# VHH binders against Pleckstrin homology domain-containing family G member 5 (PLEKHG5), part 19

Target 1, 101 residues: Pleckstrin homology domain-containing family G member 5 (PLEKHG5), of Homo sapiens (Human) (o94827r584to684)
Amino acid sequence: QLLLEGSLRMKEGKDSKMDVYCFLFTDLLLVTKAVKKAERTRVIRPPLLVDKIVCRELRDPGSFLLIYLNEFHSAVGAYTFQASGQALCRGWVDTIYNAQN
Below, E stands for the ipSAE of ESMFold2; O stands for the ipSAE of OpenDDE; V2 stands for 0.75 times the mean of E and O plus 0.25 times the DockQ between their complexes.

## First folded at step 20 (VHH; framework vhh_brivekimig_d4)

Design A79 (from A78 with Y102W; at its last fold request DockQ between E and O 0.58; V2 from the best seeds 0.00; counts 0 for: pae E 7.2 > 2)
Fold by ESMFold2, look of step 20:
Structure A79 (fold): chain B 101 residues (1-101), chain A 121 residues (1-121)
Amino acid sequence: as target 1 above (101 residues)
Amino acid sequence: EVQLVESGGGVVQPGGSLRLSCAASGFTFSDYWMSWVRQAPGKGPEWVSMISGSGDDTIYADSVKGRFTISRDNSKNTLYLQMNSLRPEDTALYYCAKHERWPDWEGTDYSSQGTLVTVSS
């Protein structure tokens, strides 16, 4: 089941910021990107299993940090997301938390 | 040269507390995100917690949330982990890691020593 979708700005590593469109399902988070000069989106990262996500709002308003764990609970990725506002950011973090519980 | 030296480990009873320290040198401590990582006997590394350079942002693995508190004192170049309500499954070698100025895994420096925590009755 689709729980939440919307535009975010994603940073992965230094200066690798980009506009993305995310879909949060009960068990997966998909990160997509608009195809230029088209009205289509493309999945650009491997699906993130919701039960392997550790997520927290950052002090910077509208931002949250997502740490991705492997099956051995070792951290294998980090993503910073920015929503268009603090309320939307909190909505993402809360919805991810609720999907995990 | 980046140096990270842990201390504060020991043997404690279940339900007990310990405070770990990580003394950092060879870099501008306040500029970098820091983590605690642990490795139990016969298992792979497990990430425990992370803190921003300023100390304003913290994040915890679910297994330790509510029991452990990460902190730092930038005037002493020292990272801390307060561990409360310790359980036998917290038994591990604990070590700190220096990340980049942004939260990513690229350029992470891990301590080679660590400090041993044993929770046993």
Scores: ipSAE 0.204, ipTM 0.605, lowest interface PAE 4.5, mean pLDDT 85
Fold by OpenDDE, fold request of step 26:
Parts: C-alpha cells; structure tokens; sequence
Structure A79 (fold): chain B 101 residues (1-101), chain A 121 residues (1-121)
C-alpha cells in the first residue's frame, strides 16, 4: 500500500544533492528521479525496507535523516532529505515511523 | 594523524550504568559527525548512535533508544556515551567513529581498539 509520495531533495555526501521523487509504501521506500532524455522516471536506489530504516528530523528545518541498516543493524547507508517545509518533513518522518509500528 | 581512543568500559550488573569516552585528536573535532558502534562476540558491528558536529542532532538505534545518550564536548575533543539501564545484550566492544563525508556512510574512520562493556549478573 502506498502511504506517501512526493518531491524531496536528497543529499548523499558533501557534494551530492539531487531532486528526487519518493514513494513510501507499507514495507519499502523507493527513491526515484526524473530522466529528462527519456521523459520518464526511474528508481535510482535499491528499495529501502521500512523496517531497516532509522529516521529522524534534523534541527535544520525541513530536513530529516535516514539511516539504512543491514541485517546486523550496521549502518550501510545514510541520506539527508529535505522537504519543501517542516510540516511535510514531519509528515515523512511520522509516516515512516508509523509504518514501522 | 587521526586518533580515536575509547575508555570507560567495564563490568556492570544488569540495570547498571556506564559512561564511555572517546578522545579524538588529529582533526577539527567539531566539524565531524561522530558515532558509536559496538560489536558483540560472534556478531557483526552494530550501529549504536550518531551525533552532529555541533551536537544539535542525535540519532539512536532502536535497541538503545531511551537508555543511551550520546553527547560531545568539543572544547575537550571528546565524545561520550552515557549508558543507562544496561542489559546483557549490550555486552560488546564499543568503538567510536569519525564520519568524514557525512551523511555519506563511506569513508567513516573507526578506532582499532575499542572499550569493552560487559553486562553480567
């Protein structure tokens, strides 16, 4: 079941910042990006299983941190997502949290 | 040269408390996100907690949330982990880590030593 979708700005490292469109389902989060040449969208990251996500709002308004864990609960990925506003940011974090519980 | 030296480990009974420290040198401490990671015998490394350079943001694994508190004193170049309500499953070698390219997980520098925490009745 699709729980939430929308545009976010994803930061992966100091020099990486890109606009993405994310789909949050009950069990996974998809990160997609528009492909201009093909006038289509594609998945740009492997699906992130919701139960392996640690998500937290940052003090930077509109931003939240997503840490992805492996089966050993070791962090294998980390992303910062920025929504257009704090309310939307909170919505993402809350929805992820609720999906985990 | 980047150096990370953990201390504060020991043996405690369940329900007890410990405070770990990580002394950092060789870099501008306040510019980097730091984390605690632990490794129990026979298990892979488990992420425990992270803290931003300023200390304004903290993140915890679900397994330690509400019991552990990560903090830092940038004036002392020291990272801390206050561990309360300890459980046997918290037994592990605890490492501090420096995140060079946060939020990118790649490039994280770990200590080679760690400090041992044993929770046993």
Amino acid sequence: as target 1 above (101 residues)
Amino acid sequence: EVQLVESGGGVVQPGGSLRLSCAASGFTFSDYWMSWVRQAPGKGPEWVSMISGSGDDTIYADSVKGRFTISRDNSKNTLYLQMNSLRPEDTALYYCAKHERWPDWEGTDYSSQGTLVTVSS
Scores: ipSAE 0.805, ipTM 0.899, lowest interface PAE 0.6, mean pLDDT 92
ESMFold2 (binder alone), look of step 20: mean pLDDT 81; pTM 0.813
OpenDDE, look of step 20: ipSAE 0.789; ipTM 0.896
ESMFold2, fold request of step 26: ipSAE 0.016, 0.006, 0.012; ipTM 0.427, 0.281, 0.389
ESMFold2 (binder alone), fold request of step 26: mean pLDDT 80, 81, 81; pTM 0.801, 0.801, 0.805
OpenDDE, fold request of step 26: ipSAE 0.761, 0.768; ipTM 0.889, 0.891

Design A80 (from A78 with R101D; at its last look DockQ between E and O 0.56; V2 from the best seeds 0.00; counts 0 for: pae E 8.7 > 2)
Fold by OpenDDE, look of step 20:
Structure A80 (fold): chain B 101 residues (1-101), chain A 121 residues (1-121)
Amino acid sequence: as target 1 above (101 residues)
Amino acid sequence: EVQLVESGGGVVQPGGSLRLSCAASGFTFSDYWMSWVRQAPGKGPEWVSMISGSGDDTIYADSVKGRFTISRDNSKNTLYLQMNSLRPEDTALYYCAKHEDYPDWEGTDYSSQGTLVTVSS
């Protein structure tokens, strides 16, 4: 079931951000990017299983950190996402949390 | 050359406390997020906690949340882990790690010796 979708900015490195479009389902999060030739999106990250995600809001308004864990609870990925506002950011984090419970 | 040296480990009883330190050199410490990672005997590495360069943001694994506190002193190039209410399952070698834009943390070379924490009655 789709729980939430929308545009986010994904941090890549210290000085660059990528515009992405994310789909949050009950069991997984998809990170996609628009393809220029077609009004289509492509998946640019492996699906992130919701139960393997640890996330929290950051002090930077509108931003949240997402850590992805493997079966040993080792961190295998970390992402900073920025929403257009604090309310939307909180919505993403809360929805992920609720999906985990 | 990046160097990370962990210290503060020891033997404690269940319910006890320890404070770990990680001395960093060879890079601008305050520019990087840092993590603590631990590895128990016969197990894979487990991420424990992460802290931003400024120290303003922290995040914890569920297994240590409420018991462990990550902090840093950028003036001393030192990362800390305050561990309270220790449990036998916290027994492990503890390592500090410098974050890079590296997508696969499993490839992180923990060249440091780590510091051993043993929780036992």
Scores: ipSAE 0.827, ipTM 0.909, lowest interface PAE 0.6, mean pLDDT 92
Fold by ESMFold2, look of step 20:
Structure A80 (fold): chain B 101 residues (1-101), chain A 121 residues (1-121)
Amino acid sequence: as target 1 above (101 residues)
Amino acid sequence: EVQLVESGGGVVQPGGSLRLSCAASGFTFSDYWMSWVRQAPGKGPEWVSMISGSGDDTIYADSVKGRFTISRDNSKNTLYLQMNSLRPEDTALYYCAKHEDYPDWEGTDYSSQGTLVTVSS
């Protein structure tokens, strides 16, 4: 079931910021990218299993960190996200936490 | 040239405590997120904790929350891990790691040595 969706800005690695649209389901998080000229969206990362996400708010307002772990708790990805405001950021972090627990 | 040197490992009984240190050189320490990772014998690496360059933001793996505390002293270019309530499953070689700007596991510079923590009765 879909729990939350919305626009975020994502940073992966050094100084690469991009607009993404994310869908959070009970078991998966999908990161998609809209291409405005094509008016389509595509999944740009492998589906992230909710049980393998470590997600925390950052001190920078409206930002949170997402670390993705494999079956053996080894980190295989890290991303920062910026929501349009603190309330939306907290909503993402809380919804992910609640889906895990 | 980036150098990371861990110390403070040792043998401790279950329930005990240790404090690990990671001395950093060859870069502007306060500019970078740092982390601790560990590798148990015969297992792959397991991420333990991360801390922002300023020290204001900290993040922990679920397996260590409430027991471990990451910190840093930017005046000494040193990263720390305070490990309390140690368990046998915490036995591992512990490494510190430097991240390029925002956390990016793929761009991590690992220490070459690590420091061994053995929790045994």
Scores: ipSAE 0.011, ipTM 0.371, lowest interface PAE 8.7, mean pLDDT 80
ESMFold2 (binder alone), look of step 20: mean pLDDT 80; pTM 0.813

Design A81 (from A78 with T108L; at its last look DockQ between E and O 0.56; V2 from the best seeds 0.00; counts 0 for: pae E 10.5 > 2)
Fold by OpenDDE, look of step 20:
Structure A81 (fold): chain B 101 residues (1-101), chain A 121 residues (1-121)
Amino acid sequence: as target 1 above (101 residues)
Amino acid sequence: EVQLVESGGGVVQPGGSLRLSCAASGFTFSDYWMSWVRQAPGKGPEWVSMISGSGDDTIYADSVKGRFTISRDNSKNTLYLQMNSLRPEDTALYYCAKHERYPDWEGLDYSSQGTLVTVSS
């Protein structure tokens, strides 16, 4: 079931900032990007299982940190996502949290 | 050269408390995100907590949330982990780890020693 979708800016490195479109389902988060030439959207990251995500709002308004864990609870990825506003950011974090419970 | 030295481990009873320290050198401490990671015997490494360079942002694994507190003193180049309400399952070697100036896991520097925490009755 689709719970939430929308545009975010994704940062995973020092100089990396990418516009993405995310789909949050009950069990996974998809990170996608528009492909202009093909007028389509493609998945640019492996699906992130919701139960393996730890996320938190950051002091930077509109931003939240997402840590992805493996089966040993080792962190294997970390992403900062920025929404257009704090309310939307909170909506993403809350929806992820609710999906985990 | 990046150096990280953990201390503060020991033997405690369930419900007890410990405070771990990590002395950092060889880099501008306040510029980097830091983590605590632990490894129990026979298990893989488990991420415990992370803190931003300024200390303004902290995040915890679910297994320690509400019980552990990560903090730092940038004037002392020291990372801390206050552990309360300790449980036997918290028994592990605890390591501090240096991230980049952003919270990713590339180029992560670990200590080679760690500090042992044993929780047993």
Scores: ipSAE 0.837, ipTM 0.911, lowest interface PAE 0.6, mean pLDDT 93
Fold by ESMFold2, look of step 20:
Structure A81 (fold): chain B 101 residues (1-101), chain A 121 residues (1-121)
Amino acid sequence: as target 1 above (101 residues)
Amino acid sequence: EVQLVESGGGVVQPGGSLRLSCAASGFTFSDYWMSWVRQAPGKGPEWVSMISGSGDDTIYADSVKGRFTISRDNSKNTLYLQMNSLRPEDTALYYCAKHERYPDWEGLDYSSQGTLVTVSS
């Protein structure tokens, strides 16, 4: 079931930030992007299992880090997200934490 | 040309401490996230901790949180892992790893040797 959705800016490694729309379900996080001409959204990253996420708020205001782990607890993905404000950022971090408990 | 050389491993009793070092060369050290990864005998690699290029952001696996501290000195191209309150389950070969640019995370650069940490009674 859907816990949170919203617009974020995502950075993956040294790549430029991109605008994304994320859906957090009880068990999955989906990262999507609007298909401008078709008025649809496209999943642009493999679904992220909530139980494999390490999520932490960053010192940079409004930003959080998401590390994705494989079954061997090795990092196989790292994402920096920026929300439009610190309150929204805390909302994402707290909701992910609560979904893991 | 990327080289990562670990040191500081050894044998300690449970509850003891060790500090690992990783000397880096062949790349602009401060540009990259760095990790410590460990491999227990007969197991696959397990991520332990990572630190941003600036050193401002650190993340830990739950199993080591509160006991291990990752740090770096960009003026010396050196990554550190301070390990406190060591447990027998921390016994492993420890590697430092340089993260590649995404999405190529499977291409983590491990050191060639690692440094062995043994925690036993």
Scores: ipSAE 0.006, ipTM 0.269, lowest interface PAE 10.5, mean pLDDT 79
ESMFold2 (binder alone), look of step 20: mean pLDDT 80; pTM 0.806

Design A82 (from A78 with D104N; at its last look DockQ between E and O 0.44; V2 from the best seeds 0.00; counts 0 for: pae E 9.5 > 2)
Fold by ESMFold2, look of step 20:
Structure A82 (fold): chain B 101 residues (1-101), chain A 121 residues (1-121)
Amino acid sequence: as target 1 above (101 residues)
Amino acid sequence: EVQLVESGGGVVQPGGSLRLSCAASGFTFSDYWMSWVRQAPGKGPEWVSMISGSGDDTIYADSVKGRFTISRDNSKNTLYLQMNSLRPEDTALYYCAKHERYPNWEGTDYSSQGTLVTVSS
């Protein structure tokens, strides 16, 4: 079941932020980009299993960190996301937490 | 090429404090997120804390929030974990880990040595 969707800006490490469109399902988070002049998006990162995500708000308003863990609970990825405001950011963080519990 | 060497572990009583260090070499330390991971006897690894390359952003597992502080000194290529108010459940072998800029299946090599923290009376 689709729980939340929307536009975010995503950053990995020192790379520049990029515009993405994310879909949060009960079991997966998909990171996509729009295909121009089409009603489709393309998945640009491997699907992230919701049970393997650690998600926390950052000091900067409107930003959150997403850490992806492997089956041994070791971090294998880190992503910074920017929503258009603090309320949307909190919405993403809360919805991910609720999907895990 | 990449080497991570942990130190600072020991035996402490509940409520005590320890400061762990992780000396890094073989890569541009300030470019990468770093983390602490621990493994209790008979259990799998557990992520503890993570810090950005600049040190400006930190995040903690709920089990250690408010008690542990991650930090780094990029001029010395060293990662730290200040552990306060230690509890018996914090007993574990502690490792530092370097994160890649993009996810991969291995993610990061851990030192097999780590530094042992034992919290008991």
Scores: ipSAE 0.006, ipTM 0.320, lowest interface PAE 9.5, mean pLDDT 79
Fold by OpenDDE, look of step 20:
Structure A82 (fold): chain B 101 residues (1-101), chain A 121 residues (1-121)
Amino acid sequence: as target 1 above (101 residues)
Amino acid sequence: EVQLVESGGGVVQPGGSLRLSCAASGFTFSDYWMSWVRQAPGKGPEWVSMISGSGDDTIYADSVKGRFTISRDNSKNTLYLQMNSLRPEDTALYYCAKHERYPNWEGTDYSSQGTLVTVSS
């Protein structure tokens, strides 16, 4: 079931940002990117299982950190996402949290 | 050369407390996010906590949330882990880790030794 979707900016490094479009389902998060020439969207990251995500809002307004864990609870990925506003950011974090419970 | 040296481990009873330290050198400490990772005998490594370069942002694994506190003193190039309400399942070698680029886990530098924490009655 789709819970939330929308545009985010994904930060992969200190000075790198990428425009993405994310789909949050009950069990997984998809990170996608628009393909302009084909007027379609492609998945640019493996699906992130909701139950393996640890996330929290950051002091930077509108941003939240997402850490992805493996079966041993080792971190295998980390992403910073920025929403257009604090309210939307909180909405993403809260929805992820609720999906985990 | 990046160097990370942990200390502060020991033997404590359940419910006890320990404070771990990680002395960092070979890089501009305040520019990098840092993590604590632990490995129990016979188990894979487990991420414990992460802290931003400034110390303003912290995040914890569910298993330690409310009990452990990550902090740093950038003037001393030192990372800390205050561990309260320790449990037997917290027994592990504890390592500090430097992240090459935040938030990516790629390029993370780990210490080679770690410090042993044993929680036992």
Scores: ipSAE 0.860, ipTM 0.924, lowest interface PAE 0.5, mean pLDDT 94
ESMFold2 (binder alone), look of step 20: mean pLDDT 81; pTM 0.812

Design A83 (from A78 with E106S; at its last read DockQ between E and O 0.86; V2 from the best seeds 0.00; counts 0 for: pae E 4.6 > 2)
Fold by ESMFold2, look of step 20:
Structure A83 (fold): chain B 101 residues (1-101), chain A 121 residues (1-121)
Amino acid sequence: as target 1 above (101 residues)
Amino acid sequence: EVQLVESGGGVVQPGGSLRLSCAASGFTFSDYWMSWVRQAPGKGPEWVSMISGSGDDTIYADSVKGRFTISRDNSKNTLYLQMNSLRPEDTALYYCAKHERYPDWSGTDYSSQGTLVTVSS
């Protein structure tokens, strides 16, 4: 089941933030990007299993950190997301938490 | 050269407490995100907690949330892990890791030694 969708800005590593469109389902989070010439969206990262996400709002307003774990609980990825405002940011973090619990 | 040296491990009973320290040198400590990682015998590394360079942002694995507190003293170049309400499943070799100026795993430096925590009755 689709729980939440919307635009975010994503930073992974040293690269500048990029515009993404995310879909949060009961069991996974998809990170997509518009294919500008084709007027569609494509998944640009492997699906993130909701059970493997540790997520928390950051002090910087409207942003949250997502740590991704593998099957052995070793950290294998980190993503910083920026929503358009603090309320939307809390919405993402809360919805991810509720999907886990 | 980056150096990370842990201390504070030992043997404690369930319900006990320990405070681990990680002394850092060879880089501007306050600029970098830091983590604690642990490895139980025969298992792979498990991420425990992460803290921003300033100390303003902390995040914890679900298994330790509410029991462990990560902190840092940037004037002493030292990372800490306060471990309360210890359980036998917390038994592991604990080591610290230096990340980049952002939360990323590329270029992460891990200590080679760690400090052993044993929780047994």
Scores: ipSAE 0.313, ipTM 0.709, lowest interface PAE 3.3, mean pLDDT 86
Fold by OpenDDE, fold request of step 26:
Structure A83 (fold): chain B 101 residues (1-101), chain A 121 residues (1-121)
Amino acid sequence: as target 1 above (101 residues)
Amino acid sequence: EVQLVESGGGVVQPGGSLRLSCAASGFTFSDYWMSWVRQAPGKGPEWVSMISGSGDDTIYADSVKGRFTISRDNSKNTLYLQMNSLRPEDTALYYCAKHERYPDWSGTDYSSQGTLVTVSS
């Protein structure tokens, strides 16, 4: 059920950047972060259902935009994720797309 | 003070086209992502499209992909939505919205008025 995992930099809001580790399953995307003090990892966002994600590669190499929709197709979340390279970025977007189909 | 004023709405037949405009003021327009959102009668708001500050990146809801085009003229502080091949289900009040530097819906500013688009035979 796990399709892809890896490190990404998550950007949101007013100049907020965070290093995260994401797990993409067939039905959901988990955004996690390492907690240094406790040597633990935690989920830092509610699980994102794959079928409610709209994503697209950005002109900025290695980055993609993720919009999360509710049951009314209202946007309730938006994130910019940056991978270490364009190939990896494309891999994320393609995998999400494939999981939706 | 952030101000967003939509225009261009009207009544059109199915298959017709409209071009909406959103005049923005009170902020450095080119620095911010912008969106179009619509609300049909009796329904919740639906996200339509989003565009980056530079205009280089665009993204669309599946319901409008291939029919609608979002664009912007930063020299005029204006956001546009070209709507082609309109359908009755496109009938809605259309709003423009301003995002943060990075897209984040928690910090989104919406227009209070919107412009009405009615698609009917």
Scores: ipSAE 0.890, ipTM 0.940, lowest interface PAE 0.5, mean pLDDT 95
ESMFold2 (binder alone), look of step 20: mean pLDDT 81; pTM 0.813
OpenDDE, look of step 20: ipSAE 0.724; ipTM 0.878
ESMFold2, fold request of step 26: ipSAE 0.228, 0.226, 0.006; ipTM 0.643, 0.630, 0.313
ESMFold2 (binder alone), fold request of step 26: mean pLDDT 82, 82, 81; pTM 0.820, 0.817, 0.810
OpenDDE, fold request of step 26: ipSAE 0.807, 0.868; ipTM 0.905, 0.927
ESMFold2, last read: ipSAE 0.186, 0.000, 0.006; ipTM 0.611, 0.139, 0.287
ESMFold2 (binder alone), last read: mean pLDDT 80, 80, 81; pTM 0.808, 0.799, 0.821
OpenDDE, last read: ipSAE 0.870, 0.871, 0.859; ipTM 0.928, 0.929, 0.919

Design A84 (from A78 with R101D E106S T108L; at its last look DockQ between E and O 0.58; V2 from the best seeds 0.00; counts 0 for: pae E 8.7 > 2)
Fold by ESMFold2, look of step 20:
Structure A84 (fold): chain B 101 residues (1-101), chain A 121 residues (1-121)
Amino acid sequence: as target 1 above (101 residues)
Amino acid sequence: EVQLVESGGGVVQPGGSLRLSCAASGFTFSDYWMSWVRQAPGKGPEWVSMISGSGDDTIYADSVKGRFTISRDNSKNTLYLQMNSLRPEDTALYYCAKHEDYPDWSGLDYSSQGTLVTVSS
């Protein structure tokens, strides 16, 4: 089931932030980006299993961190997301937490 | 070639403290999020803590929050983990890890051996 969707800005490592559109389902999170001219979205990252996400709100306003773990609980990905406001950011963090618990 | 060298491990009694260091080279240290990861004998690795390149943002696993403090000194290319109120379940090899430029399965670069922390009588 789709729990939440919306526009975010995403940063990975030292990459510049990029505009993405995310879909959070009960069991996975998809990160997509608009394909120019076709005016559609494309999944740009492997699906992230909700059970393997560690998500925390950051000090920077409207930002949250998503750490992706493998089956050994080692971090194999890290993403910083920026929402358009703090309320929307907390909505993402809370919804992910609730989907896990 | 990325090099990460951990030190500061040792044997300590429950309730004790240790400070781990990780010397980094081969990349622009201040550009990257860094993590501490630990692995107890016979168990899988467990992510412990993470810090932004600037040091302004820190994140902790629930199991260590309030007891461990991650920090970094970008002028010395060094990552730290202050571990207080140590418990027997903190016994593990501790590794520092660098986050890569993009997410993938191997997204962290491990050092060669880690540093062993043993919490026992």
Scores: ipSAE 0.007, ipTM 0.354, lowest interface PAE 8.7, mean pLDDT 79
Fold by OpenDDE, look of step 20:
Structure A84 (fold): chain B 101 residues (1-101), chain A 121 residues (1-121)
Amino acid sequence: as target 1 above (101 residues)
Amino acid sequence: EVQLVESGGGVVQPGGSLRLSCAASGFTFSDYWMSWVRQAPGKGPEWVSMISGSGDDTIYADSVKGRFTISRDNSKNTLYLQMNSLRPEDTALYYCAKHEDYPDWSGLDYSSQGTLVTVSS
């Protein structure tokens, strides 16, 4: 089931961000990007299983950190996302948390 | 050359406390997120905690949340882990790790010796 979708900015490097479009389902999060000259999106990261995500809001307004864990609870990936506002950011974090419970 | 040297490990009884330190050199310490990772005998590495470059943001694994506190002193290029209410399952070699500004952190360098924490009666 789709729980939430929307545009986010994903941090790439210290001073660079990429525009992405994310789909949060009950069991996984998809990070996609618009394809130029097409009304299509492509998946640009492996699907992130919701039960393996650790997520929290950051002090930077509208931003949240997403850590992805493997079967040993090792951090194998980390993503910083920025929403257009604090309310939307909180919505993403809360929805992920609720999907985990 | 990036160097990370862990210290502060030891033997403690259940319920005890330890404070680990990680001395960093060879890079601008405050520019990087840092983590503590631990590895118990016969197990894979487990992420414990992360802290932002400024120290303003911290995050913890569920297994240590409420018991461990990550902090840093950028003026001393040192990362800390305060461990309270220690449990036998916290027994492990503890490593500090420097994060890069890319999403894939699976290749963290654990070449350091780490510091051993043993929790036993």
Scores: ipSAE 0.808, ipTM 0.901, lowest interface PAE 0.6, mean pLDDT 92
ESMFold2 (binder alone), look of step 20: mean pLDDT 79; pTM 0.794

